# VHH binders against NH(3)-dependent NAD(+) synthetase (nadE), part 9

Target 1, 296 residues: NH(3)-dependent NAD(+) synthetase (nadE), of Coprothermobacter proteolyticus (b5y8q4)
Amino acid sequence: MNTAMEETQRIEQFLRKALVSERKHGYLIGVSGGLDSAVVLKLLVQAVGKENVLGLILPDRDTEKKSTTLARSLLEQEKVPYKVISMTPLLRHLGVYKDMPLFLLPTRGLKESIVRRFYNDYTKKLNKPVFFAQWEEPPTQLPYFYEGIAYYRIKHRVRMATLYYYAEKNDYLLVGCTNLSERLIGFYVKYGDDVCDVAPIAHLYKTEVRQLSEYLSVPEDIRNRPPSPDLIPGITDEYSLGINYETLDQILAGLEEGKTAEDLKQLFPADIVELVINQVKFTQKLEGKPYMLKRA

## First folded at step 5 (VHH; framework vhh_sonelokimab_d1)

Design d85 (from b4 with S108A)
Fold by ESMFold2-Fast, scan of step 5:
Structure d85 (fold): chain B 296 residues (1-296), chain A 124 residues (1-124)
Amino acid sequence: as target 1 above (296 residues)
Amino acid sequence: DVQLVESGGGLVQPGGSLRLSCAASGRTFSEYAVGWFRQAPGKEREFIGAISYSGDSTYYAVSEKGRFTISRDNSKNTLYLQMNSLRPEDTAVYYCAAEPGWYDLEDASEYDYWGQGTLVTVSS
């Protein structure tokens, strides 16, 4: 990455040019209380002004209270108009919560403990972190495996639909907050949080987004939070991936530089290198959907 | 889920002052922005002002600038509207309303919860 200052200026120019090109009046952003959306919000305000940005906070039953509090605090500090819309009624009506009846558990701590126990059991049976196994035939029968996948994916897809509704209602572009680390390994929900009109940090690794967050004076409470999609109680990015972003980004950058698997295995555990390389290859196949017949 | 109850309305002379209160019940009042609206007989509902969940931001209708001040005390789950230099045209039913965001504050349809109103009559 360029220096934080130079990269910030490039992104701001990019954001302004997109508005002119599309002849739109502003940007709609989903703010999660996490690092990526905080960085993007700061960039939007600097690029186009607070009056041309609208934020949405879209919590559901499983969202941490701190996530909503941090998102709201940041939006108020930036003086950006925003709306808070609970996704819970819609998800309940769709029957989503019937697949994971956590309402039976009396505390959030107990919900997190039960969820993590299931994840640990799945990891043991799959002999790999759950994230990497979701597109493979499981070697043994796993209770709630497919229900669990559907459970978290629907949350990002309903959020995407809500974001587009407000973007179109205001004649705004929808901005995305997906970073390069997530894109390369497919750590996103396809047709959910990957969907946007403009993706200002999609070229930056997670560790580079963290560097920008310091330059942009993102509040320390947000910068120091463990990254989490906040879709299932207790499941952070690193818990799901079984690898921290520092290591992941070094492997991904090494591949970008042309390092071989053998080169990387001298620096990192061989099993981790293989998981990442295989995942990068698999993620390229996701770009080929929908399958379409060629004209006869 | 928030229930709002206005109080403090009554008869006041032109040039007088009045402070309206809006008491909220429910655990989540501190998570809501709250606004004041008024409605005079035969007229549409008019926005007066709003205050953010933290109290750090306030927004007033242009017509009410300088005479009215909105404040809140989250420890008491209460919203206030201080009304100074009252005029006969300020006669209306005053409503408090809550929304979870800070968006399109003059649009009554953005507010999820409403009180039943308190009547303010300004006459000699």
Scores: ipSAE 0.422, ipTM 0.773, lowest interface PAE 2.6, mean pLDDT 86

Design d86 (from b4 with S109D)
Fold by ESMFold2-Fast, scan of step 5:
Structure d86 (fold): chain B 296 residues (1-296), chain A 124 residues (1-124)
Amino acid sequence: as target 1 above (296 residues)
Amino acid sequence: DVQLVESGGGLVQPGGSLRLSCAASGRTFSEYAVGWFRQAPGKEREFIGAISYSGDSTYYAVSEKGRFTISRDNSKNTLYLQMNSLRPEDTAVYYCAAEPGWYDLEDSDEYDYWGQGTLVTVSS
């Protein structure tokens, strides 16, 4: 990455050009209280002005209260108009909460404990972090595996639908907050949080987004939070991936620079290098759908 | 859930001042932005001003800015509207209303919770 200052200026110009090219009046952003959306929000405000940005905060039953509080505080500090819309009624009506027995547990702490026990059991049986195994046929002893996948994926898809409704209502572009680390390994929900009109940080690794957040003066309580999609109680990015972003990003950057698998295995555990490389290759399949017949 | 009750209305002379209060019940008051609206007989509902959940941001209708000041005390679950230099045209029923965001503040349809109103009469 360029210096934080140079990269910030480059992204701001990119955001202004996209707005003019599409003949739109502003940007719609979903703000989660996490690092990526906070960085994108600050870039939008600097690029096009607070009056041309609209924020949505889209919590559901499983969202940490602190996420909503931090998102709201940041939007107020930036003086950006915003709306808070609970996703819980829609998810409840779809029967989402009934498919997972979390509704029987009286506290968030207990829900997190139970969820983590299932993830630990899955990791042991799969002999790899759950995230990397979601596209493989699971062992017969993984209860709630498909219900769990459906549970978290639908949350991002209903949020995407809500974001587009407000973007189109205001004649705004929808901005995405997916970073390069997530993009390369497929750590996103297809047709959910990957869907946007403009993706200003999709070329930056997570560790580079952290550097940008310091330059942009993102509040420390947002910067110091463990990255989490905040979809399932207790499941952070690193818990789901089984690898920290510092290591992940070094492997990904090494591949970008032309390092071979053999080069990387001298620097990092061979099993981790193989897991990441195989995942990068597999992620391209997500972009090959829907399958379509050639014209006869 | 938020319930709102306005108070402080009454008869005031032109040029006088009046402070309205809006008492909120429910633990979520501190999570809502709150606005003041008024409606005079035979007129449409009119936005006066709003204050954010934290109290750090305020927004006023152009016609009322400078004469009216909105404030809140989250420790007392109370919203205030200070009205100065009152005119006969300010005669109306005044309502407080709450919304969870800071968006399209002049649109009454954005507000989920409403008080019953308090009558302000400005007359000699």
Scores: ipSAE 0.342, ipTM 0.733, lowest interface PAE 3.1, mean pLDDT 86

Design d87 (from b4 with S109Y)
Fold by ESMFold2-Fast, scan of step 5:
Structure d87 (fold): chain B 296 residues (1-296), chain A 124 residues (1-124)
Amino acid sequence: as target 1 above (296 residues)
Amino acid sequence: DVQLVESGGGLVQPGGSLRLSCAASGRTFSEYAVGWFRQAPGKEREFIGAISYSGDSTYYAVSEKGRFTISRDNSKNTLYLQMNSLRPEDTAVYYCAAEPGWYDLEDSYEYDYWGQGTLVTVSS
């Protein structure tokens, strides 16, 4: 990455050019209370002004209350207009919450403990972190395996639909917050949070987004928060992936620089290197969807 | 689930002052922006002003700027409207309303929760 200053200026020009090219008046952004959307929000305000940005906060039953609080605080600090729209009624109507029965548990801590117990059991049976196994046939019958996959994926797709409704209503472009680390390993919901008109940080690794967050003065409470998709109680990025971003990004950057698997296995555990390389190869196949027949 | 109850309305002489209160019941009041609206008989609801969930931002209708001040005390779950230099044309039922965001604040449809209103009559 260029220096934080140079990269910030480059992204700001990119965001301004996209508005002119698409003949749109502003940007709509989903703000999660996480690092990536916070960085993108700061970039949007600097590029096009607070009056041309609209934020949406889209919590559901399982969203951490701190996520909504941090998102709201950041939007108020930046003086960006925003709406908070609960996804819970729609998800409940679709029957989504029946696919992840948590019963009447009195505390979030108990919900997180039970969810993590299921994930630990799945990890043992799959012999790899659950994220990397979601596209493979499980070696044994796992209760709620496919229901669990559907449960978290629908949340981002409902959010995508809501974001586009408000973007189109305001004649705004929808901006996405997916970073390069997530993109290369497929750590996103296809046709959900990957769907946008403009993706200003999709060329940056998570660790580079963190550098920009310091330069842009993103609040410490957001910068120091563990990354989480916040879709299922207790499941952070690191818990789902079984690897931290510092290690992941070093492997991905090494591959970008032309390092071989053998070079990387001298620097990192061999099983992790193989897991990441295989996942990058698999994720490239996801870009071929939808499958379409070519003209005869 | 926020319930709002306005109080402090009544008869006041032209040039007088009045402070309206809006008491919230429900655990989430501090997560909401709150606005004041008024409605005179036979007229549509008119936006007066709003205050953000933290109290750090306020927004007023241009016509009322300087005469009315909105404040909140989240520890008491209470919103206030201080009304000064009242005129006969300020006679209306005053409503407080809550919304979880900070967007399109003059549009009454953006507000999810409404009080029942308190009557303010300004006459000699």
Scores: ipSAE 0.431, ipTM 0.790, lowest interface PAE 2.6, mean pLDDT 86

Design d88 (from b4 with S109G)
Fold by ESMFold2-Fast, scan of step 5:
Structure d88 (fold): chain B 296 residues (1-296), chain A 124 residues (1-124)
Amino acid sequence: as target 1 above (296 residues)
Amino acid sequence: DVQLVESGGGLVQPGGSLRLSCAASGRTFSEYAVGWFRQAPGKEREFIGAISYSGDSTYYAVSEKGRFTISRDNSKNTLYLQMNSLRPEDTAVYYCAAEPGWYDLEDSGEYDYWGQGTLVTVSS
C-alpha cells in the first residue's frame, strides 16, 4: 500500500470521480460498528462532505448492542444523517428464527455458549474450521447444518435489499465495505454484503485497513474491537476462520508477490498454507455464477 | 418499548412563556432522537424541532427557531420544550415523538413512538 496519506487521497479522488461519472448526489453506507465501515464512513465524509452521506444501521436480534451504540456514536460524531432499521421483524416473518430454536435462549451469554458448542462440534466432525467446509458435503449428518448456513446468509441479503432501497430512494450510490482479504478467500455472502456500486477499500488487505484507520482517527473503541460479521452470537472472524488476519494477510501478500506454496510452508504451518491456497482457488470459481449457457 | 407522556400545557396570555415536558418510560429512551410536533385545529401536523439521542445535536424548523428551545435530560428520561413570546397562532396540541435515527426529521412518518399530546391555548 502507499503511505496512509497517499492512499487516503487516492481513495477520496476515486469516490468523487465515481459520484460525478454516475451523476449521483451522494453515498449510502451501512455502518456496523466495525472497523471497515468506520474507515469507509471517514473516507466518504472527507471526500464528499457529511451532507452528501446517509448512514444505515441495520441490527437484528443477534447483533451485539455495543455494535449499534458504536455505529450511532460514530455517525453522530461525524454529523452524518442516519436511520436505524431493525431487521428482526422481516427475519421473523420469513421464519428465520424458527429454524434455529437454540438461539431463543434468554441471555446473550447462554446463546454464545451454545453457538460455540455447536461450532466446536462441527469443527471436530469436519476436521477444519466451519467457514472452509460450508461448500463441501458434510461427512456426517450434522443437525442444523444447512439451516445454519441459510440463517446467516439471509441476514446479509435482506440488509443488501434494504441498503439499495434507501440508495435508490435518495438517488445515491451504495458504497461497500468489503476488503481484499475477505474477497480473496470468499469471506462474504455472495449477493449480500459483496453487492455495491462502489468499493473503496476492496483493494486493501485487512491489515492495511487497520493502518488507514489510525491515520483517519477512527475511535480506538472501534479500531481495537475483534473483527466480527456480527451475524451469529459469539462468532468472530478469527473464531470462524481459525486464523488471525496478520497471518492470513502475510500468506495472501506472499501469493501476490509470486511465492510458491513451498516458499510459504517455510514461513507458516503447512496445513494453514494449504487451507488458504485451496480457499483462494475455490473462491475464484464463485466468479462463474450465475452459470449461463452460450448461444448455440 | 418506549411510551411518551407530555405535560405542562395550559392557558397562557400572549407574550407569555411555557415549558413543556415529555416523560419517557422504557429502558431505551436514551437511544432515541426526540422531536416536538404541534397540530392546530383544521391544520396539518407541523414539525417544531428535534434533539439527538446524546443531546449533542439539535435541529429546528426555520419558522420557530428563535422562540423555542429543545433540551433533554437522559438521567431523568425527560425531554423539554421551552416556548417563549407565545402568540395566539401557537395554540395547538403539542406532541413529542421518538425516532431511532437522525434522518428526515420533519417527516412525522419517521417517528416510531408518539405521546398523546398536551393542549396549549394562547388567549387573553
Scores: ipSAE 0.406, ipTM 0.776, lowest interface PAE 2.7, mean pLDDT 86

Design d89 (from b4 with E110D)
Fold by ESMFold2-Fast, scan of step 5:
Formats: structure tokens, C-alpha cells, sequence
Structure d89 (fold): chain B 296 residues (1-296), chain A 124 residues (1-124)
């Protein structure tokens, strides 16, 4: 990455150029209370002005209260207009919460404990973190595996649909907040949070986004939060991946520099290196959907 | 989850002042922005102004800026509208309404919760 100042200027020019090219005057952004959307929000305000940005906060039943509070606080601090739209009624109407009925549990701590127990059981039976196994045939003794996958994926897809509704209603471009680390390993929901018109940080590793967050003066309460998609209680990025971003990004950057698997296995545990390399290869195949026939 | 009740309406002479209150019941009032709207018989519903959940930001309709001031006390779950230099054309039913966001504040359809209204009559 360039210096934080130089990279910020490049991204600002990129964001302004996209508006001109698409003949639009503003951006619609989903703000989660996490690091990536906070960085993108600040870049948008610097690039096009607060009056030309609209924020959406899209919580559901399982969203941490702190996420909504931090998102709202940041948007108010930046003086960016925003709407808060609960996804809970739509998800409830679709029957989504019947697949994970947590409404009878009296505390969030108990909900997180129960979710993590199921997740740990799945990890043990799969002999790898669940994230890396979601595209494989699961053992027959995981009776709710597919319901669990559908449960978290639908949340990003309904958020995507809501974001596009407001972007098109306002004649704005939808900006995405996916970073390079997530893109390379497929840590996103296809046709969900990967869908956008403009992706200003998709070329930056998570660790580089953290560097920009310091330069842009993102509040420490947001910068110091564990990254989480906030889709199911208790499941952070690093918990679901079984690897921290410092290690993940070093492996990914090493591959970009031309290091071999054997070179990387001298620096990191061999099983982790293999998981990351295999996941990068798999993610390239995922990008080839939908399958389409050529004309005869 | 939020119920709103306006109070403080009544008869006031032209040039006078009046303060309306909006009392909220429910757990989440401090999480909502609150706006004031009014409607007189035979006229369109008018947005007056709004205050953010924290009280740090206010937004007023151009026609009302300077005469009306909105404030809130989250510890009392109460919103206020201070109305000064009242005119006969300010006669209307005044409503408070709550929404969780801070955008398109003049669009009444964005507000999730509404009070029943309080009548303000400006007449000699």
C-alpha cells in the first residue's frame, strides 16, 4: 500500500471519478459499526461531501446493540443523513428465525454460548473451521448444517436488496465495504455483501484498512472492535476463520509476492497455509457463477 | 414499543408564546429522532422541525426557523417545542413523531410512532 495519505487521495479521486462516469451525485452506504464501513464512510465524506452521502443502518434481532450505537454515533459525528431500518420483521416473516429460535433465551450471553457450542461441535466433526467446510459435503451427522448456512446468508442478501432499493430510489451509487482479505478467501456472501457499484477498499488487505482507519481518525471504539459480520451471536471473523488477520494477510501478501507454499510453511503452520491456499483456489471458482451455456 | 403523548396546547394571542411537550413511554425513546408536524383543517400536513436522538443536531423547516426551537430531555423521555411570535396561521393540531434515522425528515411516512395531537389556537 502507498502511504495512508497517498492511498486516501487515490481512493477519493476514484470515488469522484465513478460519480462523474455514472452521472450520479451521491453514494448510499450500509454502516455496520465495524471498521470497514467506518473507513469507507469517512472516505466518502472527504471525497464528495456529507450532503451527497446517505447511510443505512440495517440491524436485526442478532445484531449487537453496540454495533447500531457506534454506527449511529459515527454518522451523527460526520453529519451524514441516515436511516435505521430493522431487518427483523422481514426475516421473521420469511421464517428465518425458526431455524435458530433464540427468543426463549433470557440473555445475549446465553445465546452466544449456545451458538458457540453448536459451532464448536461442527468444527470438531468437520476437523476444520466451519467457514472452510461450507462448500463441502458435510458428514451425515450434522442435521442442521444447511439451515445454519441459509440462516446467515439470507441476512446479507436482504440487506443488499434494501441497500439497492434506497440507492435506486435516490439515484445514488451503492458503495461496498469488502476488503481484499475477504475477497481472496471468499469471506463474504455471494449476491449479498459482495454486491455494489463501487468498491473503494477492495484492493486493500484488512491490516491496510486498519492503517487507513488511524489516518482518517476513526473512533477508537470502532477501531478496537473485533471484526464481525454480526450475523449470528458470538461468531466473530477470527472465530469463524480460526486465524487472525495479521497471519492471514501475511500469507496472502506472500502469495502475491510469489512465495511458494513451501516458503510460507517455513513461516507459518503448514495446516493453516494449506487451508488459505486451497481457499484462494476455491474462491476463484466461486467467481465463475452463474454457469452459462455458449450459443451453439 | 414507543407511545407519544403531546400536551401544552391551548388558546394563545397573536405575538404570544407557547411551549408544547411530548412525553414518551417505552424503553427506546432515547434511540429515536423526534419531529414536530402540524395540520390545520383544509391544509397540507407541515413539517416544523426535528431533533436527533442525542440532541446534538436539529433541523427546521425554512418557514419556521428562528420562531420555533426544539429540545429534548432523554432523562425524562420528553421532547419540547418552544413556539414564539405566534400568528393566527399557526393554528393547527400539533403532532410529535419518532423515527430511528436522520434523513428525509420532512416525509411523515418515515416516522414509526405518532402522538394523537394537541390543538393550538392563535386568536384574539
Amino acid sequence: as target 1 above (296 residues)
Amino acid sequence: DVQLVESGGGLVQPGGSLRLSCAASGRTFSEYAVGWFRQAPGKEREFIGAISYSGDSTYYAVSEKGRFTISRDNSKNTLYLQMNSLRPEDTAVYYCAAEPGWYDLEDSSDYDYWGQGTLVTVSS
Scores: ipSAE 0.282, ipTM 0.705, lowest interface PAE 3.6, mean pLDDT 86

Design d90 (from b4 with D112E)
Fold by ESMFold2-Fast, scan of step 5:
Structure d90 (fold): chain B 296 residues (1-296), chain A 124 residues (1-124)
Amino acid sequence: as target 1 above (296 residues)
Amino acid sequence: DVQLVESGGGLVQPGGSLRLSCAASGRTFSEYAVGWFRQAPGKEREFIGAISYSGDSTYYAVSEKGRFTISRDNSKNTLYLQMNSLRPEDTAVYYCAAEPGWYDLEDSSEYEYWGQGTLVTVSS
């Protein structure tokens, strides 16, 4: 990456050019209380001014209260207009919470413990982190595996639909917050959080987004939070991936620099290198959907 | 679930002052932005001003900015409207309302919870 200053200026110019190209006057952003959306919000305010940015905070039953508090605090500090819309009524009406019935557990801590117990059991039975196994037939049956996948994916897709409704209502572009680390391994929900009009940090690794967050003076409470989609109680990115971003990004950057699998296996555990390389290759094919028949 | 109850209305002479209070009960008042609206007989509901959930930001209708001040005390779950230099034209039922965001604050339809109103009459 360029210096944080140079990259910030480049992204700001990119955001301004996109508005002119699309003949739009502003941006709509979903703010989660996580690092990526906080960085993107700061970049939007710097690029186009607070008057031309609208924020949505879209919590549901499983969202940490701290996530909404941090998102709201950041939007108020930036003086950006925003709205909080609970996704819970819509998800409940769709029957989504029947797939993950946590209503009998009296505390969030107990819900997290039960969820993590299932996740740890899945990891043992799959002999790999759950994320990397979701597109493969598991060697043994896993209780609630497919219900769990459907449960978190629908949340991103209903949030996407809500974001577009407000973007179109205001004649604004929808900005996305997906980063390069997530894109290269497919750590996103296709037709959910990957869907946007403009993706200003999609060229940056997670570790580079962290560098920008320091330069942009993102509050430390947000910068120091473990990355999490905040969709299932207790499940962070690291729990799902089984690898931290520092290691993941070093492997991905090594591949970008032309290092071979053999080179990387001298620096990192061989099983992890193979897992990441295989996932990168798989993700390249995922972007070919939907399958379409050539004209006769 | 937020319930709002206004108090402090009454008869006041032109040039006088009143402080209205809005007491909130319910789970999450401190998570809401709150606004004041008024409605005179036979007229539409008019926005006066709003205060963010933290109290750090305020927004006023242009006509009211110099005479009316909004504040909140989250420890007491209470919102206040300080009204100074009152005029006969300020005669109306005053409502407090709670909104989960800081967007389109002048649109009364965006407010989720409403009080029942308190009558302010400015007359000699």
Scores: ipSAE 0.404, ipTM 0.757, lowest interface PAE 2.8, mean pLDDT 86

